# Designs tried in a protein design chat: VHH binders against q07589. Part 24

Target 1, 356 residues: q07589
Amino acid sequence: MSRILVIGAGGVGVITALSLWLKKESDVSLVVRSDYDRVLKHGYTIESCDYGRLEGWRPHHIYSSVEDAASAADNQGYNYIVVTTKNIIDGPVNSRVSNIIRPVLEKNKELHGPQLTTHILLVQNGIDIEKEIWAEFPREQYRYTVLSGIQLIGSTKIGSGHISQVGQDHLSCGAFDPQDAAAIQAANDFVRMYSNEGQNFVEFDPRVRYSRWKKLLYNAAINTSTALVGLDVPRCLEFGVNKKSTEIEVFHPAMREIIAIAASEGIIIEEEFITMFTEITRKKVFKPSMCVDCEKGQLMELEVILGNPIRIAKRNGVATPTLSILYNLLVLVQAKLKERKGLLKFDEKTATLVDE
Short names: E, the ipSAE of ESMFold2; O, the ipSAE of ESMFold2 at other seeds; V2, 0.75 times the mean of E and O plus 0.25 times the DockQ between their complexes.

## First folded at step 9 (VHH; framework vhh_7qbe_3)

Design f3 (at its last look DockQ between E and O 0.90; V2 from the best seeds 0.00; counts 0 for: pae E 5.9 > 2)
Fold by ESMFold2 at other seeds, look of step 9:
Formats: C-alpha cells, sequence, structure tokens
Structure f3 (fold): chain B 356 residues (1-356), chain A 118 residues (1-118)
C-alpha cells in the first residue's frame, strides 16, 4: 500500500487526495495550512461533478505543515510526495518547491537510507520545474524520482474547507526522465492509484517535455496577456484593433516564439496548435488562472511560464520580442503584488528599493 | 564523448546553393544547425527529430533550407538554396546529449564556414 503525501490544499490538492482515497489502495495524507483547524474539526464539504457531494470528508491524515507530516510518518515514510502548490520561484525562499519538500526527503533518507525511493510528483505549470529539484538534491545523497503531472480540472476552494469542482479531472502523469525505468513505473503506478473508472480520466504521458511545451503555448501567450490586462479571453479578442490585433499581434507571435524555443531544444510542436488555442475560447467567457491569481492579489507563476523559456531562448539564439515585452511588463505586475504582500519595500524618500 | 564533424562549407554566389554535412561518431537524438555571422551572436537555424520524421526551420531560412538526416550513416545535412549575403556565417552542427536526466544540445561541431558573395 503506497503512502502518499499531498502538499497543497487548494481545489486541485483536495480533489487529488479525494481521488486517491476513494481508490482505497493508498494511505493518503494532506497538508492543510490555513484551513487546518476547520478541516480537523468538521472535514471538507465537497461539491464535485466527478464524485458528488460529500460532507465532513477527510483523508486518512491531515497535517498543518510539511514538517509535521514528516515527523508523523509513523516511521514508515512516504512513497509519493504530490506537490499541487503554485511554483513561484521568485517568491519567498521557504515557499520554493525544493524547500517545501525537503523535510520529507530528509526524513525518508534518515529512516530508510537507500531502501526507499521517494517519488516526487509535480502537479504544477511551466517548463524546467524539475531542474531545481535535481540541482538541490544530488542523486548521490538522495533516492528519488521526479514525475510530471499535467492536470486539467475545474476545482476551486470557495470557502474554508469548501471545495467546488465543476470541471472533470484530467491528469496526465509521466516521468521527466524518459530513460529512468523506476520513474516510468512509478508514474504508471500513480495513474492506476489515481484512476476512478467512470469518474475521472487519467493517463500515462510518455512525452512529458513535449506535453509541457505544448501547454506553454496557451500559458505563455494567453494566460500572461489576460493577466496583464485583467480581461477574459473573449474580451481580449473583441477589444483588439479591428477585433484582430490581439490574436495577430500578440497571441500568435508569442505562441510562434514558444514553438521556436521548443524547437531549439529539439522539441517540435505542430503549428496547428496556435490556431487551436486561440479559437477554443473565442466565444466563451473564460479568465485563465494567471488572470484570476493577479485579480486575487496572489503571486503569479511568472518565471516557470515566461522566465524559463526566455532564458532558454537567450542561450539558444532565438529572438523573443513578444514574450520579452510580456515578461518585462509582468515583472512589474509581480513586483506590485509583492509590495502589497510586504515582500518588497520601496523607500519613497530615496525613490529606491529596500533590499533588506 | 560524441564527436560531430561538419563539412561542405565554402564560397558561393548569391542565389546559389550549398549542402552541408555533419557526421556523428555514434547514434544521436535530435540534431540541429546553428550559425554565427560576422560580429553577431549565434542563432538557431533548424532542427530535426531523432527519427527524422519532424523538422522545424526558423523563419529567416524557411522555404530556402532543408534539414535531413541519414541515421544509417549518422549524418545530418543542410541543403541551402537561394542563398543571400546575410546567410554568411560559420555553421555549427549540434546534437542532443543526455545529462542530469535531461536532453539538451550538449554536443557541437567546430563549424564550417559559408560565405555568400554578392
Amino acid sequence: as target 1 above (356 residues)
Amino acid sequence: QLQLVESGGGLVQAGGSLRLSCTASGSTYAMGWFRQGPGKEREFVAVISGSGGKTYYFDSVKGRFTISRDNAKNTLYLQMNSLKSEDTAVYYCAAEGYSEGWYSFDYWGKGTRVTVSS
């Protein structure tokens, strides 16, 4: 029986824990931060298009921090760490993924040494998100794999301990390293443990890098543009000059730049997806997740969606005029969000940034 | 480890054609061509998948250049047609390597010079 720790108790994380719990093949733990006391006392209220209405639901274990979860592993440790938090590498250092997962990796190593391989599943947006983990946890010192989860789900926290899922859960799970047989097996095992026939859709992803670069067309062009201007997709399209400038001068060029960057890394994405991503929501009111995050005053996944591809482009000699403008403007939006959160201070007497 | 040797560069008149070759010392994954013009930074030109079934060309060369490979000979080609003076550059062959669980263009040839005369 696999012991699984889910980190992040937003709409995605809670439904992830629920699906694993319903399968009855896993021991499911969830880290619940702000809602811990409410969930401990009353459980979750879940309204799910996949799983129906549940009242008072809890996974097998809940913890108020990753540190507490690691301490309470009952000396058995965790087989899987499922990270469903947003990856904000330019945010606080202690909120970085490597620092979030470190207590569990250290505890597993302490208790089991080479006997337990920890499978780290990143259910997060962006490209190159696994590289920090490989850099921070040398394979000579830690036994782990890194798995990719691309999840499409319409699930949100609508109140303390209250989750609303209106879009069916679709998870694609694969190994970042396509030559790591242990990672491939762990990804396939997770697909089986997560699958609830007739209630969700879960598949093994044999080409994780391709899948993430393809999704980046939407995220780097549309998710970013809507966040910058605070508009849903149809408004972005209709408000453009002659109702065409947004798609012709912003969305399409940005997507073409992503395709060129991926190609410079050996990953060839079909150009038909430029039109597909543009047309899929033209007539439906839809605010992408980054726009929603910005309007809620939350930090954006800016570096993993735009920063990382631009750094690759510079290294490989790929021009990115559209992405670079989007990125530089969104850096200012991110700084504004950081200032509101007290993570960045501007000294108005000197007109300079206070670094410490 | 893997070695790449380019050949086929030379002087050619504008509007002309030239075919570059790159021989790898072993089997490879994706391969590509990059170039560096006089006084310029290196720029991406084209890539081909390991199987040879998919290609991508940067806009400045699309329609004029054709990338191909012969996996039995471990050889990459770049057919360059309708050459322009701005195509003058040292052309580098690149091949994907595997390190730290990641594929990237880690292997590079020493380059072959292409000069397009007006």
Scores: ipSAE 0.235, ipTM 0.697, lowest interface PAE 5.6, mean pLDDT 89
Fold by ESMFold2, look of step 9:
Structure f3 (fold): chain B 356 residues (1-356), chain A 118 residues (1-118)
Amino acid sequence: as target 1 above (356 residues)
Amino acid sequence: QLQLVESGGGLVQAGGSLRLSCTASGSTYAMGWFRQGPGKEREFVAVISGSGGKTYYFDSVKGRFTISRDNAKNTLYLQMNSLKSEDTAVYYCAAEGYSEGWYSFDYWGKGTRVTVSS
């Protein structure tokens, strides 16, 4: 059986672990931080539109840290590491994905050398998220693949050990390197191990880079705008000048800029998706994930969603007036969140930042 | 090592037309055109898929420029109509290669100069 470590016990991570556990084709471990004691003693309470109500549910193993999970893998190791945490490049250094997964990669290498290939599945938003992994883990020293997971799911932690899933689980899984046969096989294997026929929708993604750029139309235009103003999409649309300005002057221009950036990288996204992403959200009265993160006082995935595409645009000579305004205002919002968390200190006597 | 050689640049009157070519030393995936005007940063112009079935044009050239390719000759074209003085630039051919785990524009020509006079 494949041994799978899921890192991140939010709404996405817990449902990921549950789906794998229900299929009965893998040995499922979950890293549970703040809820560890509650889940150890009582298990999860899960209310899922896909899987029903579960009381006292646990995956096969739970751990309070990645280090503990790696130590417990003595003489076995993990075939898959599934990362469901937010990717916050501008956050604390210990929150970088490479640092999060390093204990498992080092333990797998110690136990198995080249005999175990570690499959790293990034279930995270944004583009260029795989580059850190390739830079930090030289292929001559580590045996691994990097896989992409695009998950469309409405799942939220609503309390300690309590998960509410109100949106159907849809996972699209593929290889970041489209010519890495081992990665392609691992992605297809994961699709099989995750699929619960009749309860979720899981598919292999043959064009990961295209899919991530396409999703960025939504994330870079709508997710960011709602986070900036603290409103759901219908309110953003209805509150606009003549009920039109948000769509015409903010969402659509931002999406057109993303399409141009993707094109400058050789990825052609159909313009019809601009209208599609606006229309599928027009009547849905709920706040997108970045807006929710901001309201909860949590750092946003700002760099992988806006920073990375803007840096590509500058390199390739693509103008981004709309995205640049959104990004620079959200940098201020992110700084405000960092200040509240003690990650940034402003000295009011000098009117300057105190860098540590 | 894939090599790209542009040709077809020159002096042309505003409102005129010019056709650029770029010959690749081997088969390619997506190909595109970029340009750099005097004292300006390089900017994206147009891209065409490997098969030639999909194209994208930056807004400033849409409707005036046409990108095409002849895969039998490993050649990329840019038909430039209704030229304006702001189209004056060195035009660079770029080709998508596979490296570092994905397709990216890794191959570039040395450019061909286009000057649009009033």
Scores: ipSAE 0.189, ipTM 0.673, lowest interface PAE 5.9, mean pLDDT 90
ESMFold2 (binder alone), look of step 9: mean pLDDT 85; pTM 0.864

Design f4 (at its last look DockQ between E and O 0.80; V2 from the best seeds 0.00; counts 0 for: pae E 8.5 > 2)
Fold by ESMFold2, look of step 9:
Structure f4 (fold): chain B 356 residues (1-356), chain A 118 residues (1-118)
Amino acid sequence: as target 1 above (356 residues)
Amino acid sequence: QLQLVESGGGLVQAGGSLRLSCTASGSTYYMGWFRQGPGKEREFVAVISGSGGKTYYVDSVKGRFTISRDNAKNTLYLQMNSLKSEDTAVYYCAAEGYSEGWYSFDYWGKGTRVTVSS
């Protein structure tokens, strides 16, 4: 029975833990930070379009920190670490994925050395998100794989210990390294352990890099633009000059730039997806995730969605006038959010940042 | 290790045509052309899929350049028509390889120079 640690107890993480728990093929642990005492005493209340209403639900184990989860491993460790947190590489260093997963990797190494391979599943947006893991954990010293989870789900935490899922879960899981046989096997095993036929949709993703670049059309053009202005997609489209300028001069050019960057990396994305992503969101009167993060005062996944592709574009000589404007404006929005959270301090008397 | 050898560069008048070739020492997947003009950074030009069924071009060359491949000969081509002075550059052939857990353009030729006069 696989031992799975889910990190992040937001809407995605809790439903991830629930789906694994319902399949009854894994031992499911969840790290619950601020809600720990409430969930320990009362469990979760979950309203799910996939699974119905549950009250008093807990996975097999809950912990208040990753460190506590790692200490509890005794002689077994964890087969999978599933990271469902937002990837904010320009945020606090303790929130970096490498630092989040380190206690478990160190404990697995201490207990089993090279005999236990740790499967790290990143259920996070963006591209090049696996590179931090490879840089921080040399393959000579650690036995692990890095898996990609691209999840389409509408699930949110609506209160302490309360989860609302209004969009059916679809997970595509694959190996970042398409030649790593252990990673491919682990991804297929996860698909089996996560699948609840008739209730969710789970599939193996044989081309993780293509899939993430394709999703970036939406994330880099639409998710970012709506976050910048605080509007849903229909409003962005209707408020544009002649009801066309947002689509023609913002969304489509940004998406074409992403396609060009992907092509410069040997990945061809069909141009029909430019229209597809615009049209599937045109009539949906709700704010995309990055816009919601902004409104809640939470930091955005800015670097993995825009920073990383722009850096690739510069290396490969691909022009990105639209993406660069979006990025630089959102850097200011991110700084504003950091200031409000106390992560950045501006001295109004000197008109300069305080270096701390 | 895969080797790539470009040929076909030379001097050509504006409005003229030139065909570049790149021979690979083995089977390849995605292949592409990049170029570096005088005083500029290297820039992407075009890419073609392993089967040859999918292509992409940077806007500045669309309609003028055609990328193609002959997998039986392990050869990549770039047909350049209606050449302009801004097309003057060293053209590099690139092929997809595996490095540090992903595919990227890791194999490069030494380049072939194209000079467009007038």
Scores: ipSAE 0.024, ipTM 0.533, lowest interface PAE 8.5, mean pLDDT 89
Fold by ESMFold2 at other seeds, look of step 9:
Structure f4 (fold): chain B 356 residues (1-356), chain A 118 residues (1-118)
Amino acid sequence: as target 1 above (356 residues)
Amino acid sequence: QLQLVESGGGLVQAGGSLRLSCTASGSTYYMGWFRQGPGKEREFVAVISGSGGKTYYVDSVKGRFTISRDNAKNTLYLQMNSLKSEDTAVYYCAAEGYSEGWYSFDYWGKGTRVTVSS
């Protein structure tokens, strides 16, 4: 029976824990921060289009921190670490994924040495998100795999201990390294453990890097643009000049730039996906996740969605005029959010940024 | 282990044509061409899939350059037509290997010089 630690108790993380729990093939632990006492005492209230209404629900174990979860390992450790937190690499250093997962990796190594392979599943947006893990945990010292989870779900935390899932869960899970047999097996095992026939859609993804670059057409062009202006997708399209300018002058050029960057990394994405991603959201009154995060005063996943592709473009000599404008304006929005949260300070008398 | 050797560079007049070759010492998946002009940064030019069925070109060369490959010979080609002075550069062959972080160009040739004069 696999021991699974889910890190992050937002809409995605809680539904992930629920799906694993319902399958009855896993021992499911969830790290719950601010809601810990509420969930310990009353459980979750979940309104799910996939699983129905649940009240008082808890996974097998909950912890208030990853450190506590690691310490509670009953000489067994965890087979899987499922990271569902937002990846804000320009945010607080303690929120870096490598720092978040380190207590579990160290405990697994202490308990089992090389006998237990830790499977790290990153259910986060963006590209090159696995590289921090590879850089921070040399394979000579740690036994692990890194898996990709691309989640297409409409699930949000609507209150303390309250989750609303209105879009069906579609999970694509695969290995970041397609030559790593242990990772491929672990991804297939996770697909089996997560799959609840008739209730969700789960599949193995044999081409994780292609899939993530393809999803960036939407994320780097539409998620970013809607976040900048605070509008849902249909409004962005209908408010454009002649109902065309947003699509033709912003979304499509940004998507073409992503295609060029992916090509410079050896990943060819066909141009017809530009219209496909535009059309599937044209009539959905829906604010993408970055837009929602910005409106809630939360930091955006700006660097993994837009910063990383632009840095690749600069190294590979690919022009990104549209993405660069979007990025530099959103950097200002991110700084405004950081200032409001006390993560940076501006001295109005000198008109300069200060350290703290 | 994989080695890439470019050839076919040279001097050509503006409006002319030139064909570059790159021979790989073993099997490759995606392959591509990059270039670096005098005093400039290296830039991406074109890429082709392992089977040869998918290609992509940057706008500045689209319609003028054709990337192709002959997998029986482990050879990549770049046919360059309607050459312009701004095409003057050292052209590098790149290939994708299989390792941690794959689906990136891990192997590079040493380059072949193309000079377009008028």
Scores: ipSAE 0.248, ipTM 0.689, lowest interface PAE 5.6, mean pLDDT 90
ESMFold2 (binder alone), look of step 9: mean pLDDT 85; pTM 0.867

Design f5 (at its last look DockQ between E and O 0.92; V2 from the best seeds 0.00; counts 0 for: pae O 3.8 > 2)
Fold by ESMFold2, look of step 9:
Structure f5 (fold): chain B 356 residues (1-356), chain A 118 residues (1-118)
Amino acid sequence: as target 1 above (356 residues)
Amino acid sequence: QLQLVESGGGLVQAGGSLRLSCTASGSTYAMGWFRQGPGKEREFVAVISGSGGKTYYVDSVKGRFTISRDNAKNTLYLQMNSLKSEDTAVYYCAAEGYSEGWYTFDYWGKGTRVTVSS
């Protein structure tokens, strides 16, 4: 029975833990930070389009920190670490994925040495998100794989211990390294352990790099634009000049730039996905995740969604006029969010940032 | 280490055509062409998938350039038609390599010079 630690108890993380728990093939632990006391006492209230209404639900184990999960009495370590937190590489250092998962990797190494391969599943948006893991955990010192979880789900935390899922869970899981047989096997095993037939949609992804670049069309063009203006997609489209300017002058050009960047990295994305992502979102009256994060006062996944592809574009000589404007405006929005959270201070007497 | 050797560069009049070749010392995944004009940074031009089934071109060359490959000969081609003075550059062949992170364009030829005269 696989021992699985889910890190991040937002809408995605809780449904991830629930899906694994319902399959009854894994021992499911969840790290619950701010909601720990509420969930410990009362469990979760979950309203799910996939699984119905649950009250008082808990996974097999809950912990208030990753450190506690790693050090729990009688704990045998974890086969899988499933990271569902937002990847905010320009945020606090303690929110970096490598720092979040380090206590578990160290504990697994202490308990099992090379006999346990730790499978790290990143259920996060963006590209190049695995590179931090490779850099921080040398393969001669640690035994692990890095797996990609590309998720399309409409699930949000609407209160302490209260999850609302209104969009069906679609998960594509695969190995970042397509030549790593252990990673491929672990991804296939996770698909089996996560799949609740007739309720969610789960598949093995044989081309995770392609899939992440493809999803980036949506994330870099639509998710970012809606976050910038605080509007759902239908409003962005209908409010445009002649009801056309948003898609023709913002969404489509941004997506074309992503396709060019991906191509410069050897990944060819079909042009029809530009119209596909626009059309499947045209009538969906809900705010994309980055817009929701911004309105909740939370930092955005700006660097993994826009920063990383723009840096690749500069390196490869690919023009990004639309993405660059979006990115630079969202950097200001991110700074505003950081200032309001106390992570950045502006001295109004000197009109300058206060250095640490 | 994979070796890439370009050929086919030269001097051509505007409106003319030229075909570049790049021979790889072994099998490859995706391959592409980049170019560096006088006093400019290197820039992406076109890419072809490992199988040869999919291609992409930057807008400035779309419709004028054709990328193709012959996997039996480990050879990449760039057919350049309707050449313009702004196409003057050193053209580099690139091939994907595998690294612990993933496939990236790690292998590069030394380049072949294309000069388009008015």
Scores: ipSAE 0.485, ipTM 0.836, lowest interface PAE 2.9, mean pLDDT 91
Fold by ESMFold2 at other seeds, look of step 9:
Parts: sequence; structure tokens; C-alpha cells
Structure f5 (fold): chain B 356 residues (1-356), chain A 118 residues (1-118)
Amino acid sequence: as target 1 above (356 residues)
Amino acid sequence: QLQLVESGGGLVQAGGSLRLSCTASGSTYAMGWFRQGPGKEREFVAVISGSGGKTYYVDSVKGRFTISRDNAKNTLYLQMNSLKSEDTAVYYCAAEGYSEGWYTFDYWGKGTRVTVSS
């Protein structure tokens, strides 16, 4: 039985743990932060379009921190680490993915040395998200694989210990390294362990880089724009000049720039997806995740969605006038959020930032 | 280690044509062309998939340039038509390598100079 640690107890993480738990093929642990005491005592209330209504539900184990989960790994350790947290690389250092997963990797190494390969599944948005892991954990010192989870789901934490899932779970899981046989096998095994026939949609992804660049069309153009203005997609489209300017002068140009950047990295994305992403969201009155994060006062996944592609564009000589404006304005929004959280301080007497 | 050798550059009048070639020392994945104009940073121009079935061009050259490849000869081509003075640059051939779980443009030729006179 595989031992799986799910890190992050938002709407995505809880449904991930539930799906694994229902399949009965894995030992499921979940790291729960703010809701830990409530979930420990009363369990989760879950309203799921996939799985129905559950009261008092808990996975096999819950922990208040990754450190506690690692220390309680028994003599077995964890086969999978599933990271469902937001990837805020410009946020606090202890929230970096490499620092979050380090206690588990160190414990697995202590217990098993090279005999246990740790499978790290990143269920997070963006591109180049695996590079930090490769840089921080040299392969001669650690035995691991890095897997990609691209999840399309409408699941939200609506209260302490209360999850509402109104959109069916679609997960695509694959290996970041398409030549790593162990990673490919681990991704296929995860698809099997996550699949609940007739209730969710789960597939192996043989082209992880392509899939992530394709999803970035939506995230870099639409998710970002809605976050700037605090509007759902239909309002963004209808409020534009002549009901056309948002689509023609913001969404489409931003998506074309992403296609150009991906092409400069050898990834060719079909231009038909520009229209597809615009049309499937035209009539859906809801706010995308980055917009929701802003309204909740939470930091955005800004660097993995816009910062990383723009840095690639600069290196490769690809013009990004639309993405650059979006990024620079969102950097100001992110700084405003950081100031409200006490992560930045502005001295109004000197009109300057305070160090540290 | 994969080697890339460009050829076909030269002096041409505006409105004219040139065909660039790039011969690889072995099999390659995706290949592309980049260019660096006088006093400018290197910029992306066009890419072609390993099989040759898909291509992409930046807007400034779309309709004027054609990228193609002959995998039997390990050769990449760039047919440049309707040349403008703005196309003056050193043109670099690039090929994808595989390293550390990534396909990246790791291999670069030394470049071939194209000068378009008005």
C-alpha cells in the first residue's frame, strides 16, 4: 500500500485526499494548518458533486505541520508527497516548496537511503515549478522523481473544515522528465490510485511541458486580468470598449505572447486554443482563482504564471508588451497584499520601503 | 556533443531572398533560428518540431520566412524572402538538447551574417 502525504488543505488538497482515501489503495495523510483543531475533533464536512455529502470525514492521518508528518512517518516513510499549496516563490522563505518538502525527503533518506524513491507530485499552477526541486536536491544525494499534476476542479474551502466542490475533478498526471522510467511508472500508479470510476476523470499526461504551457494561455491572460480588476470573465468581456476590447486587445495578445514564448522553448501550441479558452469562459459567471486569492487578501502565484514566462521571453528575445504590463501592475497588487500581511513595510515619513 | 554549422549568409538587396542552412552532426529534437541585429539583443525568429510537422514564426517574419528541415541530412533551412533592412543580423541555428529532465535549446551554431542593403 503506498503511503501518501498530501500537503495543503484547501479545496484541492482535501478532495485529493478524499479521492485517494475512497479508492482504498493507499494510506492517506493530510497536513492541515488553520483547520487542524476543528478537523481533528469533528472531521470535514464535504459537499462534492463527485462524491456526495460527507460529514465528519477524515483521511487516515492528519498532522498540523509537515515536520510533524515527517516525524510520525513510522519506520516506513512516504512513497508520495503531493503538494497542493499555492506556489508563491516571491513569498516567505519557509513557504518555498523546497523548504516545505525537505523534512520528508530528509526522513525518507534517513530511513531508507537509496532504496526508497520519493515521488514528489506538484499539483500547482505555472511553468518551471520543478526547477527549484532539482536545484535544491542533487540527484546524487537524494532519490526522487518529480511529477506534474494539472488539475481542473471547482473546489473551495468555504469555512473551517467545510469544503464545497461544484466542479468535477479532472486530473492529468505525468512526469516532468519524459525519459525517467521511474517517474513515468509512478505517474501511472498515481492515476490508478486516484481514479474513482464513474466519479472523476484522471489520465496520464505524456507531454507535461506542452500541457503546462497550454494551460498558461488561460492563466497568464485571463486569470491575471480578472485579478487586476476584480471581475468575473463575462463582466471583463461585456465591459470592454464596444464589448470587444478586452478580448481583442488584452486576452488574445497576451495568449499570442505565451504561444511565442513557448515556441522559443521548442513547444508549439496551436493558435486555435486562443479562441477556445476565451469561448469556454465567456458565459461562466465566476471569478478565476487568482482573482479570488486577491479578494481574500492572499498572495498570488504571480511569478510561476507571469514572472517565469517573461524571464524566458527576455532571455530568448521574445516581445511581451501585453504580458509585461499585466505583470508590472500585478507586482504592485502583490506588494499591496504583502504590506497588508506585514511582509513589507513602507515608511510614510521617508516615502521608502523599510529594510526586511 | 552535437555540432551545428550555419551557412548561406551574405549581402543582399532589400526585397531579395536568401536561404540559410544549418547542418547538425547528429539527430536532433526541435530546431530553431534566432538572430542578433547590430547593437541589439538576440531574438527568436522561428522554430520547427523534430518531425518537421509543426512550425511557428514571429509576426515580423511571418509570410516572408519559411523554416524547414531534412532529417535524412540532419539539416535545418530558413528561406528568407522579401528581405528588409530590419532583417540585417547574425542568424543562429539552435537545437534542443536533453538535460536534467528538460528539453532546452542547449546547442548553438556560431552564426551566419545576413546584411540587407537598401
Scores: ipSAE 0.373, ipTM 0.782, lowest interface PAE 3.8, mean pLDDT 91
ESMFold2 (binder alone), look of step 9: mean pLDDT 87; pTM 0.889

Design f6 (at its last look DockQ between E and O 0.91; V2 from the best seeds 0.00; counts 0 for: pae O 3.1 > 2)
Fold by ESMFold2 at other seeds, look of step 9:
Structure f6 (fold): chain B 356 residues (1-356), chain A 118 residues (1-118)
Amino acid sequence: as target 1 above (356 residues)
Amino acid sequence: QLQLVESGGGLVQAGGSLRLSCTASGSTYAMGWFRQGPGKEREFVAVIDSSGGKTYYVDSVKGRFTISRDNAKNTLYLQMNSLKSEDTAVYYCAAEGYSEGWYSFDYWGKGTRVTVSS
């Protein structure tokens, strides 16, 4: 029985834990922070379009921190670490994925050496998100694989211990390293353990890099633009000049720039996806995740969605006039959010940031 | 480890054509062309996938340049038509490499100079 630690107890993380728990093939642990006491005492209330209504539900184990989860596993460790948190590279050092997962990897290294390979599944947006894990955890010292989870799900925490899932769960899972046989096997095993026939849709992703660059068309153009202006997609489209300027002058140019950047990295994305991503969202009156995060005062996944592709563009000599404007304006929005959270301070007497 | 050697550069008048070649010392994944104009940083031009079935061109060369490859000869080509003065650059052949799960253009030729006059 695989031992699985799910990190992040938002709408996505809770449904992830539930899906694994329902299969009865996994020992499922969940790290729960702000809702820990409520969930420990009463469990979750879940309203799911995939799984129906559940009351008082709990995974096999819950912990208030990753450190506690690692300690409680003692000599058993975890076969999988499933990260469902937002990847905020420019946030507090403790919010970096490498630091979030470090307690488990250090425990596995100390107690198991080469005996346990830990499969790290990143259910997070963006590109190049695996590279910091490779850099922070040298393969000569740590035994792990890195897996990619591209998830489309409409699941939200609507109260303490309350989850509402109104959008069906679609997960594509694959290995970041297509030459790592252990990672490929682990991804296929996860697909099997996560699949609840007739209720969710789960598939193996043989081309993770392609899939993430393709999804970035939506995230880098639409998710970002809606976050900047605080509007859902239909409003962004209808409010444009002649009801056309948003898609013609913002969405499409941004997506074309992403296609060019991916191409400069050897990944060719078909141009018809530009219109496809615009059309599938044209009539859907809801705010994308980055827009929602911004409205809730939460930091955005800005660097993995816009920063990383722009850095690639600069290295490869690809022009990004649209993405660069979006990025630089959103850097200001992110700074405003950081100031609100006390992560930076502006000295109004000197009109400068306080750096000490 | 993999070696790339470009050829075919030269002096040509505006409106003219050139074909660049790049021979690899072995099999490759995706391959591409980059260029560096006078006083500029290196910039991406075009890419072709490992099978030769898919291509991409930056807008400034689309319709004028054609990238192709002959995998039996490990050779990449760039047919450049309707050349303009802004196409003047050193053209570099690049091949995709793989290192510890990272794919990027790790292999580069020394470049071949293209000068477009008038």
Scores: ipSAE 0.450, ipTM 0.820, lowest interface PAE 3.1, mean pLDDT 90
Fold by ESMFold2, look of step 9:
Structure f6 (fold): chain B 356 residues (1-356), chain A 118 residues (1-118)
Amino acid sequence: as target 1 above (356 residues)
Amino acid sequence: QLQLVESGGGLVQAGGSLRLSCTASGSTYAMGWFRQGPGKEREFVAVIDSSGGKTYYVDSVKGRFTISRDNAKNTLYLQMNSLKSEDTAVYYCAAEGYSEGWYSFDYWGKGTRVTVSS
């Protein structure tokens, strides 16, 4: 039976653990940081459009830290690490994915050497998110695969130990390396272990790189714009000049720039998706995830959504006037959030940053 | 190691046409053209997928340039029509490679010079 560690106990992580637990084909562990004591004593209360109401629910194991989960793996280790945390590469170093997963990789290596391949599933937004893993864990020293999870779900932590899922769960899972047979098999196995027939929708993704660039049309144009102004999508569209300027002068140009960048990397995305992503949320009074993160005072996934594409554009000679303005303004918003969190200090006497 | 050799560059009058070729030493994934004008940095021009069924062009060349490929000959083409002085550049053929788990434009030709005279 596969042993699966889910890291991140927000709305996405808890529903991920629940879906795996309900299938009864895996041993499910969840890292529950701030809610650990409440969940240990009382379990989760979950209101799910897919699974109904559950009270007092726990996965097979819960831990207060990744280190504890790694130590408590008995002499078995974990087959899968499912990372559902936000990827804030410009945030604290200890919050980077490579540092979060390292205790498990080191423990698996200690217990099994090369005989256990660890499947790392990144359920995170953005492009080039797998590169940190490949850079930090040389394949001569570690046995792992890196899998991509693109999850569309409306699931929110509404209180300590309380999850509300109002949006149906859709997971696309595939291998970042399309020629790695072990990764492809692991992704297909995960789809099987996650699928609850008639309740969720889960599919294998044979073209992970294409899928992530395609989703970036929405994330780099709409997620960013809504976060900058603090508005849902319908308001952004209706408040524009003549109810048109937001889509014509902001959303569409940003999406066209992403298409050009992807093309400069050999990935051709159909221009019809510009209209598709604009229209699917035109009438849905819903704040995208980056807007929600900013509203809650949390750091944004700015670099993996916007910084990385812009850096690729610079290297490849692709013009990004719209994305660059969005990025530079959001860098200021991110700095403001960091200052509020104590991660950045400005000396008003000298009008300079304090070196820390 | 995959090798790419461009040919077909030369001097042409504004409004004229020129066809570039790039022969690869083996089969390739996506292929593309980049160019570097005098005093400028290299910039992306056009890309074609491995089957030849999908293409993309930057706005400055749309309608004037046509990218194509002949996979039986391992050859990439760029038909350049209605040439302008700003098209003057060294044109580089690029091919997508797979190494150590990544696809990227890893293979590049030495370039072929196109000069558009007014």
Scores: ipSAE 0.560, ipTM 0.865, lowest interface PAE 2.3, mean pLDDT 91
ESMFold2 (binder alone), look of step 9: mean pLDDT 87; pTM 0.883

